VHH binders against Salicylate/benzoate carboxyl methyltransferase (BSMT1). Designs and how they scored, part 46

Target 1, 379 residues: Salicylate/benzoate carboxyl methyltransferase (BSMT1), of Arabidopsis thaliana (Mouse-ear cress) (q6xmi3)
Amino acid sequence: MDPRFINTIPSLRYDDDKCDDEYAFVKALCMSGGDGANSYSANSRLQKKVLSMAKPVLVRNTEEMMMNLDFPTYIKVAELGCSSGQNSFLAIFEIINTINVLCQHVNKNSPEIDCCLNDLPENDFNTTFKFVPFFNKELMITNKSSCFVYGAPGSFYSRLFSRNSLHLIHSSYALHWLSKVPEKLENNKGNLYITSSSPQSAYKAYLNQFQKDFTMFLRLRSEEIVSNGRMVLTFIGRNTLNDPLYRDCCHFWTLLSNSLRDLVFEGLVSESKLDAFNMPFYDPNVQELKEVIQKEGSFEINELESHGFDLGHYYEEDDFEAGRNEANGIRAVSEPMLIAHFGEEIIDTLFDKYAYHVTQHANCRNKTTVSLVVSLTKK
Below, E stands for the ipSAE of ESMFold2; O stands for the ipSAE of OpenDDE; V2 stands for 0.75 times the mean of E and O plus 0.25 times the DockQ between their complexes.

## First folded at step 15 (VHH; framework vhh_5c3l_4)

Design r5 (from q7 with K98R; at its last look DockQ between E and O 0.43; V2 from the best seeds 0.00; counts 0 for: pae E 13.8 > 2)
Fold by ESMFold2, look of step 15:
Structure r5 (fold): chain B 379 residues (1-379), chain A 125 residues (1-125)
Amino acid sequence: as target 1 above (379 residues)
Amino acid sequence: QVQLQESGGGLVQPGGSLRLSCAASGFTFDEYAMSWVRQAPGKGLEVVSAISGSGGSTYYADSVKGRFTISRDNAKNTLYLQMNSLKPEDTAVYYCARGPEYRNRWYQLGEFDYRGPGTQVTVSS
């Protein structure tokens, strides 16, 4: 009577709903829509850190744009992947403040400014629009000015704006999302993204999809942005290493994959369901970005900077709080895709595993994840 | 080349404790589930305990639950089994085993692709 086998907990079976990878990616860009302050708080802190890092590049390009266009009296700015709430306005405020300070310094009238906020149609634009009166009130206090705010729903892998209408485009932490899961990932089972054990064919599939998507993005934006207009784009990226498959132990998709594999081990998630789940994501390195931009040909690179990456780590003395903060941040961006594929029942347990793994790997020595900031001028 | 080497076995009195270690080399240790499998005299193989590649999930056979603790140190590529309150029924050769090359599977704990030469544990007065 000595049993050799665990009483298997039945694997969670998710009935395959009509969930296209493009639609799942749409939901991911909107972030989790929960009422909890935790998801908005984590997202707000991350965006503030990313903007602070990118701010010198954004300010410089805004100033140079104004000077090179000879202080136009009207400009249009777009924020791509704007999300909901007040987080959408951080970069816009910096842009407008930069323009107003520059105009005052050189004794020029400030332009009228249209701010176009882009996200997918499922985005909660209503919450964003409710913030507009407050935002303009702050602009009147700080800058004696206001701006006009518009929504532009749609995928940035399609046309979003009329031709030659935009002067400045900003996008932060949005363009690493692919339009779809790459094809031909059958050799990468057990992993939801690239790991050191992945075959070269998985890397090539992800790179090829990124090359197609980012090339398309550049082509589409080149139709919409004025000559000598600018873009400032921020990616989650990686360091250039000899091994293109290498991702460090702290890579967020590696941690999520390990967490899902723990649930497979416990019988809470079926192995086949895990094997079918792939992130529509790519973290480029500097050379890969350069090559796409230069091959596409519509833009000149002004700056391309690589900065250290710190997702969710705020207080070094409490590893468990940092682990929970990172888990909440990754949950905010991934939960809609995870629910669509695995069902909602496992999500709390999954992110408990994730938070645990963050605490066990908080000090990986060979960190490869970086933020890449690139600024471009349309030729 | 994959190698697994057990150590820490020996002769103990009933109620005693032992800690088994398994040094692993030749593969990416943290990507594989690991298990301890034992073979008592005249008996087949029994999965005693298993642990996921990350260490976040564990399994114990009913016969050892509460007395044995599996753990792993992925920085040192080492698997452990702490055995407390040992009984004569625990007498066996204990093997360190690696799960299949590409799978971290709880419901397939009886499957492994490599095991070590084993270490003898004898519990007698």
Scores: ipSAE 0.000, ipTM 0.429, lowest interface PAE 13.8, mean pLDDT 80
Fold by OpenDDE, look of step 15:
Structure r5 (fold): chain B 379 residues (1-379), chain A 125 residues (1-125)
Amino acid sequence: as target 1 above (379 residues)
Amino acid sequence: QVQLQESGGGLVQPGGSLRLSCAASGFTFDEYAMSWVRQAPGKGLEVVSAISGSGGSTYYADSVKGRFTISRDNAKNTLYLQMNSLKPEDTAVYYCARGPEYRNRWYQLGEFDYRGPGTQVTVSS
């Protein structure tokens, strides 16, 4: 074993000591795998809808990128936080379609396209890659083109790609997940996230972590993206500007907190365990997002849009069914973390409670949650 | 100051119904589990029913299961107890009681830190 290759890329050694529990939690930041009833692939309708809403921004930025780069013969695209299932290919399909249509219009040859699907190593990539043949077939039929699909396992808070190798990055509903639970979350007992009853310190802690993480993300991507390359990023955000603690009564983490409290009431979950659990999540507002981008300075903001967010998308006549659907969606994104902390035994009961609470708040009209779509150009 | 005030008690015939209400003030209502407790003549306090702060979980004593329904309106800071199919053995002073803050304390049935003055329920032919 030739000792020369140990060029230890200085792994930004996150200080090892507090690492085990935090690391275990981070490892659990994966969506539910497989194709079962509780899988992300089966419960990602909302994500699909969000992609549809962001499509115009994606199309415009793809076109502009191609033009600004003078129609390169090779394009590398990355999907960051791809999770598992067919939705991983939706954005890529639109990108490829946009490129092909544009090239046809200007009588240029379409580029060869590499597509890199990124998520944590623990992500169920197998489920995703099983769709590649189908994806390629659809591309051939629709665009008479092919795409080469690769996996890029790793945190998007680390280096993933070689310098100046990427042309376009897409990420949807991934970057609101933090690299870790914020530090110094004190006195947020009974809540797994920010609520109106949370101390200001909790808000500051979350904001600080978000700023650190997203700044790091931007820095890393700035090294990987070519000049005039673009990113299209979609966040879960909030529309509140004046009160950073305010979340509507139907906020999904609030409902989950309520559900857990119910289990504490029933003696199924210990209060201490609940108090020790916080979501590695942050929903920025427009201003907070802009500030981080501007401060980091590597990217120019092209577009920033806010779209209404309704988890209860399914005006299904049956409030109960709607509640269950929402519960399933939240379960798909949070179950691994919850199991890691609370154990598997309470999960079904927990999400039954969640569904109940959704139904109880069906009349919530003032939602604070929004989807933020931002497009960036590498300076 | 924490205040609890019961209402809705009275005299009813066996098989009849009553609805008790408890108005709460002086604290964040939805952060606390609430309970109905009763004291019959010559007997100790008995927890009749309890409800979590969010209202998603409830408890009923075996003696009232299927007959009583506890509910709460957090927007109105009000606790309710619907009592159906009342029996003479249900005769007691009924108290609204505040349980521990569910965010800060493990809820144990029967634990309360505040109690209202009570309302008399009499079931008699």
Scores: ipSAE 0.805, ipTM 0.931, lowest interface PAE 0.5, mean pLDDT 88
ESMFold2 (binder alone), look of step 15: mean pLDDT 85; pTM 0.871

Design r6 (from q7 with A33V; at its last look DockQ between E and O 0.01; V2 from the best seeds 0.00; counts 0 for: pae E 12.9 > 2, placed apart)
Fold by OpenDDE, look of step 15:
Structure r6 (fold): chain B 379 residues (1-379), chain A 125 residues (1-125)
Amino acid sequence: as target 1 above (379 residues)
Amino acid sequence: QVQLQESGGGLVQPGGSLRLSCAASGFTFDEYVMSWVRQAPGKGLEVVSAISGSGGSTYYADSVKGRFTISRDNAKNTLYLQMNSLKPEDTAVYYCAKGPEYRNRWYQLGEFDYRGPGTQVTVSS
């Protein structure tokens, strides 16, 4: 084991008692599995949209990678944080198509492609792999390239691949999830994330955890990616530069906090449980993202784009439906964690409250949430 | 200093509607449960409706369910009570009342530390 990574494997020195809760929480960082109404696969429209927005960056970087590597006969691509469902293949499909089109244009043979889908072991990979036959059929229709799909179970905050084996990494809406809840979160009562009323210490704690996690991520990937290999990463971020505590009134964690407070009011959730719950999440701004990348030093930033983020189907005439859709989306990404902490019994009611709050803030015009798309080249 | 001021009361015929408002100041409005309580002549205080700080949870007395709607505008520090299908039995002085923090699980219905001077609602033919 590379000594550089010794500290990254939380030596699960299972001190037996604390380990169960922390481990349980980590396991709960998966998205809702299956194909049911509350599943991630059924409620990932936003993610699809985000992928569409990032497509130009992905295409450019794929092309440049191929050129810089002098059109290799073999390409290994990894999708980190793939979750479950058909969306796991969207980026891969674009990558393969891009490669094929480019190779045709320059009269070269298309490479064989290994595609590795990564997520936590607890992720519902079965749902994803059921789409592989369909994916292959689609590829055969459009492309002459052979693609082989593999699973790579594990945290992307650990080593996943052999040294210098990857050519291209894609990750969308995954890296804003932290490896753990920040330590020393004090005095953030009633909030499960950063708000304007949060202490500065809360912000610092989250930022620190993000810096640690993302630095680790970069280090790990730098070992796995070949020289001139590329990463295209999409984060949930924020557009605020001056006030790190500020989140707009429609911030999804703020709304969830409000929803939980309603349950406390109704006597369904204890105040103490609410106060003890914090999201392992961070939405960096552009500067914070750049700083981590530059400081780590293994990658060059090719592109960094910020795109507007709209969770709300604002275009839907029915505010109620829009609220429900957003609630379902947030539920799909947060339900396992919430169940682990609050229990299953309150979840339906909680997201009914969430839907309500979404509708109450439909007029929120100044959104702080953005999608950050960054492309990196391995030095 | 906490201040609450009700408005919108008056005389209305049975079946009519009124909208009460309560202007709040002197505290962080959105952190507290707000309620409407009423006192009819010769009767004690009755909780009519309550609403959580965020507005996502509401309570209604059985006597007003389906007829009254409580809401709040936290940006304006204002509490509302839409009263429809008013009945003579609804005749009372209506008070806006400040409750405890809405994140407090030990909240008891009707609990308040401050109330406004009240507004008279009279339902009569």
Scores: ipSAE 0.046, ipTM 0.562, lowest interface PAE 2.7, mean pLDDT 87
Fold by ESMFold2, look of step 15:
Structure r6 (fold): chain B 379 residues (1-379), chain A 125 residues (1-125)
Amino acid sequence: as target 1 above (379 residues)
Amino acid sequence: QVQLQESGGGLVQPGGSLRLSCAASGFTFDEYVMSWVRQAPGKGLEVVSAISGSGGSTYYADSVKGRFTISRDNAKNTLYLQMNSLKPEDTAVYYCAKGPEYRNRWYQLGEFDYRGPGTQVTVSS
């Protein structure tokens, strides 16, 4: 055997008919944490916390699903908005490990598992598919199992799967993207999204579009999920109940608006083009999620949780590197829409302005973030 | 027979330190996860920390991370918990606990099949 293989990945020495204490403990520790990413940037810390927060809900709902369905011999799981690379498998690994550990505990045969990875057709599925052999090797080491992996390209605002075929759906930080920009935003000129100066009509337009989109999402998934199948969904959200114009974590769109206004002042962007540009985004609160789910009627809510973060870790000192990191993150998410509307030639200058605004704006150093985690059972 | 005996508890002021010890016998010590669990007045058991048989992997509850350090001496069959920067909320009975046999079964962090009689830790002004 290649010495590099033997000495670099301890879990690859797994004995087929036993596992030792160290291996079992490391496996349990990994299943309790997120993706294992560690970083000193604020974005990396936020991503780790978001992944860790959803995991207990995901594990509980996976276990309850298996017990309620009386341990079926076949399970089909979907990850909606999976992105690319190894991150596509984080939640799926937790789901499969939970199933196999539970089956072993109660002395039941583990099911065959199909894993469907969904994103838009433009997603780099090939990079994700190259990780499939590694993922299955890890499953064989940790669980004496494997799974079948499939791509499901398409919008989750359309049908993606055959009727009554899915048992469990997971989606994280994808459903705050709207299917389209809300209509009737003429009173919100100069702003990409809702801000404190926005009229109430802008809030209503965004809320109405979210209600339509999430209702459609639920209805479509209800045709695809088996009775007593489950969903676990994580949103960027807000905690405000009585001021629809207050936003807990949407200030990055405000900074982008300010950056575009700088370019209008400098003559690089027309005022009319700025006024016509809006983000297809919405950050719901708990009440708004609950109302859509209950009105649509296909699902019962198991958990609906709002998570905030400790503010003691939001202090940071000004530097251009921190501003550049946030600018790069927002650029990655927004650039295709910005190019389509404003053209490619202003994008570098725009994000130079954004990075400067981040360094000068206290909200970026004292951010509060809110995640909503909801778990559902198909009636 | 499995025996676990804790020691090192006591009364300490906030910000103080204590070191708990657990003498173990009646089993092959280095083959099992060991943990410290605690019970505060009127509360259930809470897992504080755990350590693998070799000592190579550790777990800490968020409430104690950065303040407590678990360790073991497999040559002396002894488990330790170094507790620094103690707070009134750390007041509890602390138990040394032996993890179960893992083979072909589900393990949860802080799971145990035996525990000692416990040692009282009181953090009070």
Scores: ipSAE 0.000, ipTM 0.389, lowest interface PAE 12.9, mean pLDDT 76
ESMFold2 (binder alone), look of step 15: mean pLDDT 84; pTM 0.862

Design r7 (from q7 with G53T K98R; at its last look DockQ between E and O 0.74; V2 from the best seeds 0.00; counts 0 for: pae E 7.5 > 2)
Fold by OpenDDE, look of step 15:
Order: structure tokens, then C-alpha cells, then sequence
Structure r7 (fold): chain B 379 residues (1-379), chain A 125 residues (1-125)
């Protein structure tokens, strides 16, 4: 064992004792696997929509990357936080398509492409990889090309790839998940996340954790991405600049908190368990995002766009159905964490309550939640 | 100071309907479960209905299930009780009561720290 390799892995010495519960929670930071009714694969319509919305940014950055790198013969692309299901391939497909179209236009050969799909080890990669044959078939039909698909299990808050090996990184709706629940969250009882009634200290704690995590992310990626390589990242964010505590009445974590409070009222959930549960999540605004990027200093911001966010299926005429669909979506992304903390027995009831609350707030007009799309170039 | 004020009571015939309202002030309304309690002549206080902080969960006494509906408007700091198919047995003074904090379970609904002055409901032919 070459002693030279020992020193460089900063052993995030997670202090051993608090490790088991925190670790268990971190392990639960995956989406619902499988292809069942409650799976992420079956309930990821919003994510698909978001990808569609970010497509222009992705296309532009892909083209510019190819040009700036003088049309390399090899491209390595990473999808960070790919989750499970066919949506994992949507961005990759667009990237490959963009590259092929561009190469044809300039009469150059298309590069060979490696595609790395990254998520936590606990992610249901099997469900995702089952789609690879279909993905390749579609590529062959549309572009007369193929790519090589790999899995990259691990936290994107750790090193995932070799130095200067990646050309393009895409991540959608993943980076708003923190590496852990912020420390020193005091006096946020009854809430899973920030609300207008939360103390300022709660906001600061979440912001600090976000800054730490995203800074780490940028640093790590800066080692892995080649010069002039690019990242296209999509966050759940917020449009509020003046009041960092403000979230609209339909904020999904607020609704979930309300739902849990109902269960406490019914005696199904203990008060202590509710108070002990906080989401490892943060929805930055544009300014907060820019500040972290600028401070870290490894990347230049090319584009930063804000788009409206709607969890509700506008097209559903029935408020009840809309509520159920939203509940299913939130369930798909949060169920593993909730089960780990509250147990499996209350989950169905919980999301019935959630659906109810969505319906009760159908008239919420001022949404604070937005999608933030940012494109970055490695300096 | 915590204040609760009931309204909407009165005389009604059997089978009739009433809607009670309770205006709350002096506390964060949405942090407390709320209840309607009643006291009939010669009887003790009875919890009629309760509602969670967010309104997603409700409790009803067996005697009023299917006839009464409790609701709340947190934006207006108001509690409601829709009473349908009223019976003579429903005759009582009805009180709006601040129930337990959101953290308390429904089985503790008999515990309230504040109640209004009450409104008289009389069901008689």
C-alpha cells in the first residue's frame, strides 16, 4: 500500500459517536427507488419539466464548450445526482444531440462520449441502468451515435473523478440538498424547514451549511473539470431578497410540516420526533448563489436564470388530483428520510394530509419558490 | 391578553342549523389547536369538537359526528362550528376554547387554558 496515497483523502472524520444517526440520515438522502407508484421514476414530472426549461442553457453551453476546446475527439460528461429512472438520461441525450448537430454543421467528426451517472450509493442504479439499452437505441436512431454509460456512486460532496477528466457537468435539482442537517438549529420547533416564524439563527444555520457545501462542491469539481470545461446546474431557489425567512404558504416543506403537525394532533407522531426532524435542504436566492461562486473563485458565471416554479399540475382541472400529484412528487423525494426518522407506518397517512393541505392552498398566488439555472466555466 | 369571543348562538327549532364563530386575539392563533366545548344545564363541560393548528385534523364527539363541522381561518384568527340537524340535546352554552399547543395529542383535548364567555344555543320546538 503506497504510503503516498494515505494523506490526501481528507478523512472527513465524522466524529464516531454522532455518526450513526447522522449517517443513517445521510444514507436516506436518496429518492424512492423502483418503478412503483411511489417511486421517483414514476413521480418525476416536475423534474422533467425543469430539464426542458434548462435545455436552452444546456445547449448553448455545450456548443460553446466544444468550440472553446477546439472540438476534442473525446468528451466525458457527468450527471450529478441522477436519481433513478429514465429522466437520468434526458440531459445526457440533449448534450449528445447538441454535440452531434454542431459537429455536423462544422464538418467535424463527433467525439467519443463517456457518460457518468452519479448519485449516492444507496440510489437505485439498477432501475436507471435498465434504461441504457433504450437510451442507446434512441441515440442510434436520432444521431447515429452511441455513448458509453457508467455509474459513479458517491456523494458529490466528495471526489468522484480523476483530475482534469471531465468536460461537462450537469446537475438538476440535486444541489439544494445539503450534506447534512445544519447544526444548532434551535427553536424551530414544529417546522421541518425555514418559515416566517423561524428564528434568524435558523436561517443563518442553513445558509452557512449551504455555503460550506456548495463551496466544497465547487472546489471538488474544479479539480475534476478541465480548463474551459463547463457546468450547468439547476437549483430549487427562492425569489425573495428582502426577507430570508419568508416562504409562501404553499411551500412544500411548510405543507409537510403542517401535515406532520396534524399527525401529532392525532397522536400518530410524537412531538419530540417532529421537533428533532429538519430537512437537509436549502433554496438559495440569486445573490447567495453568486456570492458563493465568486468567493470560491474557480469558475466564471456565464448565465444565471430564474424561472417560475410550480409543483402543481396546472393542467389538472381537479384540485384533488393536483393535490395528490404534488403529494406523490414530494413523497418520492422525501420518503426515505421520513421513514428513517418517523417509521414507515405513518407515511401513507402523512401524504394524505399533505394532499389535503395542497388543496387547501390552491389559491396561493405568490410563490416564493423558483428554479435557478446557472452555467459555469472553469477558469 | 388572550381573548376569545363567541358569536352565532340563538334559538333554533329541532332539525335547524346554526353557525358559531369565535374571534381570537392576543396570541398566535395558528400555533394552537382550538376546540368547541359546551355545557348543558346540570351537566359538566363536554368537548364537542377540536381542530389541529393547520386544520388538517379534526375531532368530534360521538354525539355530534356527522352533524357538526369544525373549521378555522388562521388568516382571520377565527374558529367556526357549523351545526346542522340540531337536537334538543344540543342545548347548551357553547364555548370557544384554546386547546393544547400543536404538540399535544387529540386525546388531551379536554385540556384548554382559555375559553370565551360562551354563546347560548337553544334547540326547542
Amino acid sequence: as target 1 above (379 residues)
Amino acid sequence: QVQLQESGGGLVQPGGSLRLSCAASGFTFDEYAMSWVRQAPGKGLEVVSAISTSGGSTYYADSVKGRFTISRDNAKNTLYLQMNSLKPEDTAVYYCARGPEYRNRWYQLGEFDYRGPGTQVTVSS
Scores: ipSAE 0.465, ipTM 0.801, lowest interface PAE 1.1, mean pLDDT 87
Fold by ESMFold2, look of step 15:
Structure r7 (fold): chain B 379 residues (1-379), chain A 125 residues (1-125)
Amino acid sequence: as target 1 above (379 residues)
Amino acid sequence: QVQLQESGGGLVQPGGSLRLSCAASGFTFDEYAMSWVRQAPGKGLEVVSAISTSGGSTYYADSVKGRFTISRDNAKNTLYLQMNSLKPEDTAVYYCARGPEYRNRWYQLGEFDYRGPGTQVTVSS
């Protein structure tokens, strides 16, 4: 009596289990937030550092876009995979600042700007929307301007925007997430991802899934972005040319795999449960990224750069603080997937193990990661 | 061919210390849980200690807790047992043992697929 929900909900058509599995997994990815001050602070510092690395490419492409479009009076920009809170606006602020500075320099009126923030529907957009007045106040102080903010919920592996409506797309550290775990992952038991001992077939499966997903992404965006509009994308990547399997002991999925194996040893996680869990992730190299873009054909590459930088160890941190900060960062992006597969009761213990593993190898505390930055122009 | 070779045994006074080492070859060391098992004169095998593939989890028999420390160095393919506060009851042949393939669960009863030839530890005045 008086139920708000019925026992059977036909909210998702049950065509086959393949579609259902993919949707549930993608939904779990978007709900990770990390509520602790250290989790929020570490994530914010990471995103600022990644943006600073990509900033020259973003600024140049924003300026060139404005000049090549002959200073339009209205533009629409999108941030794909925006997360929640203040971090959703980091790249948007830089884009708007670049436009306003350029317009003043050449004596043109600044355009009205629509900012579309995309993530999955379960993202906490309301926290982001509450920040909009503060963001616009900051814009009035620094730029004597404001912008209009909209949410665009959905997967970036589907259509998100009306045809020919976007001028500039930015996405950072989002496109390495695959739409699904690759099919035909054989003989990789005990590992969440590619390791140095994985078979070549595991590498091929992950590469094929990335090729399909990124090709789809490019095709979909090509319908939505205006001719001569631009896209700036940043990936977690790799430099290894001769060994596609190379992932060292400091790779975050290797550390997480080791942590889960410790829980198997203690009897807290079943071995079969671990063997069934794989990350829907791929870290491309420059050649792999270039090949997908050129084969898909809708975009010209303006710049494609590989950069190394230090992700998370900060000045004067001791071993335990560095390990906890790394664990908090990985927990923030992985916890919803882990809870969905393993349950919530093991998560605190799991990330205690993770933090410990970070402290056991000196290279893990000072690791340099590879980022790929690519800028594209719509033909 | 799996090979396990223990070293570091010998004669020691009660209360003394020894450090056992086990050099491993012929397999991917960091994929296996490892253990130390011992056999005292006239007795069966006893699992002394075990360690997970990564070294993040350990087991100790009650008779050695607080006195022995198991560790591993996966970069050097080596298993260790630091034995402190040794007692005459610790006198035994100590074996390095590898857990069964793809088994990272704790194996208290000496479930293993390979062990080395052993090293003698003798604790006497």
Scores: ipSAE 0.023, ipTM 0.621, lowest interface PAE 7.5, mean pLDDT 81
ESMFold2 (binder alone), look of step 15: mean pLDDT 84; pTM 0.865

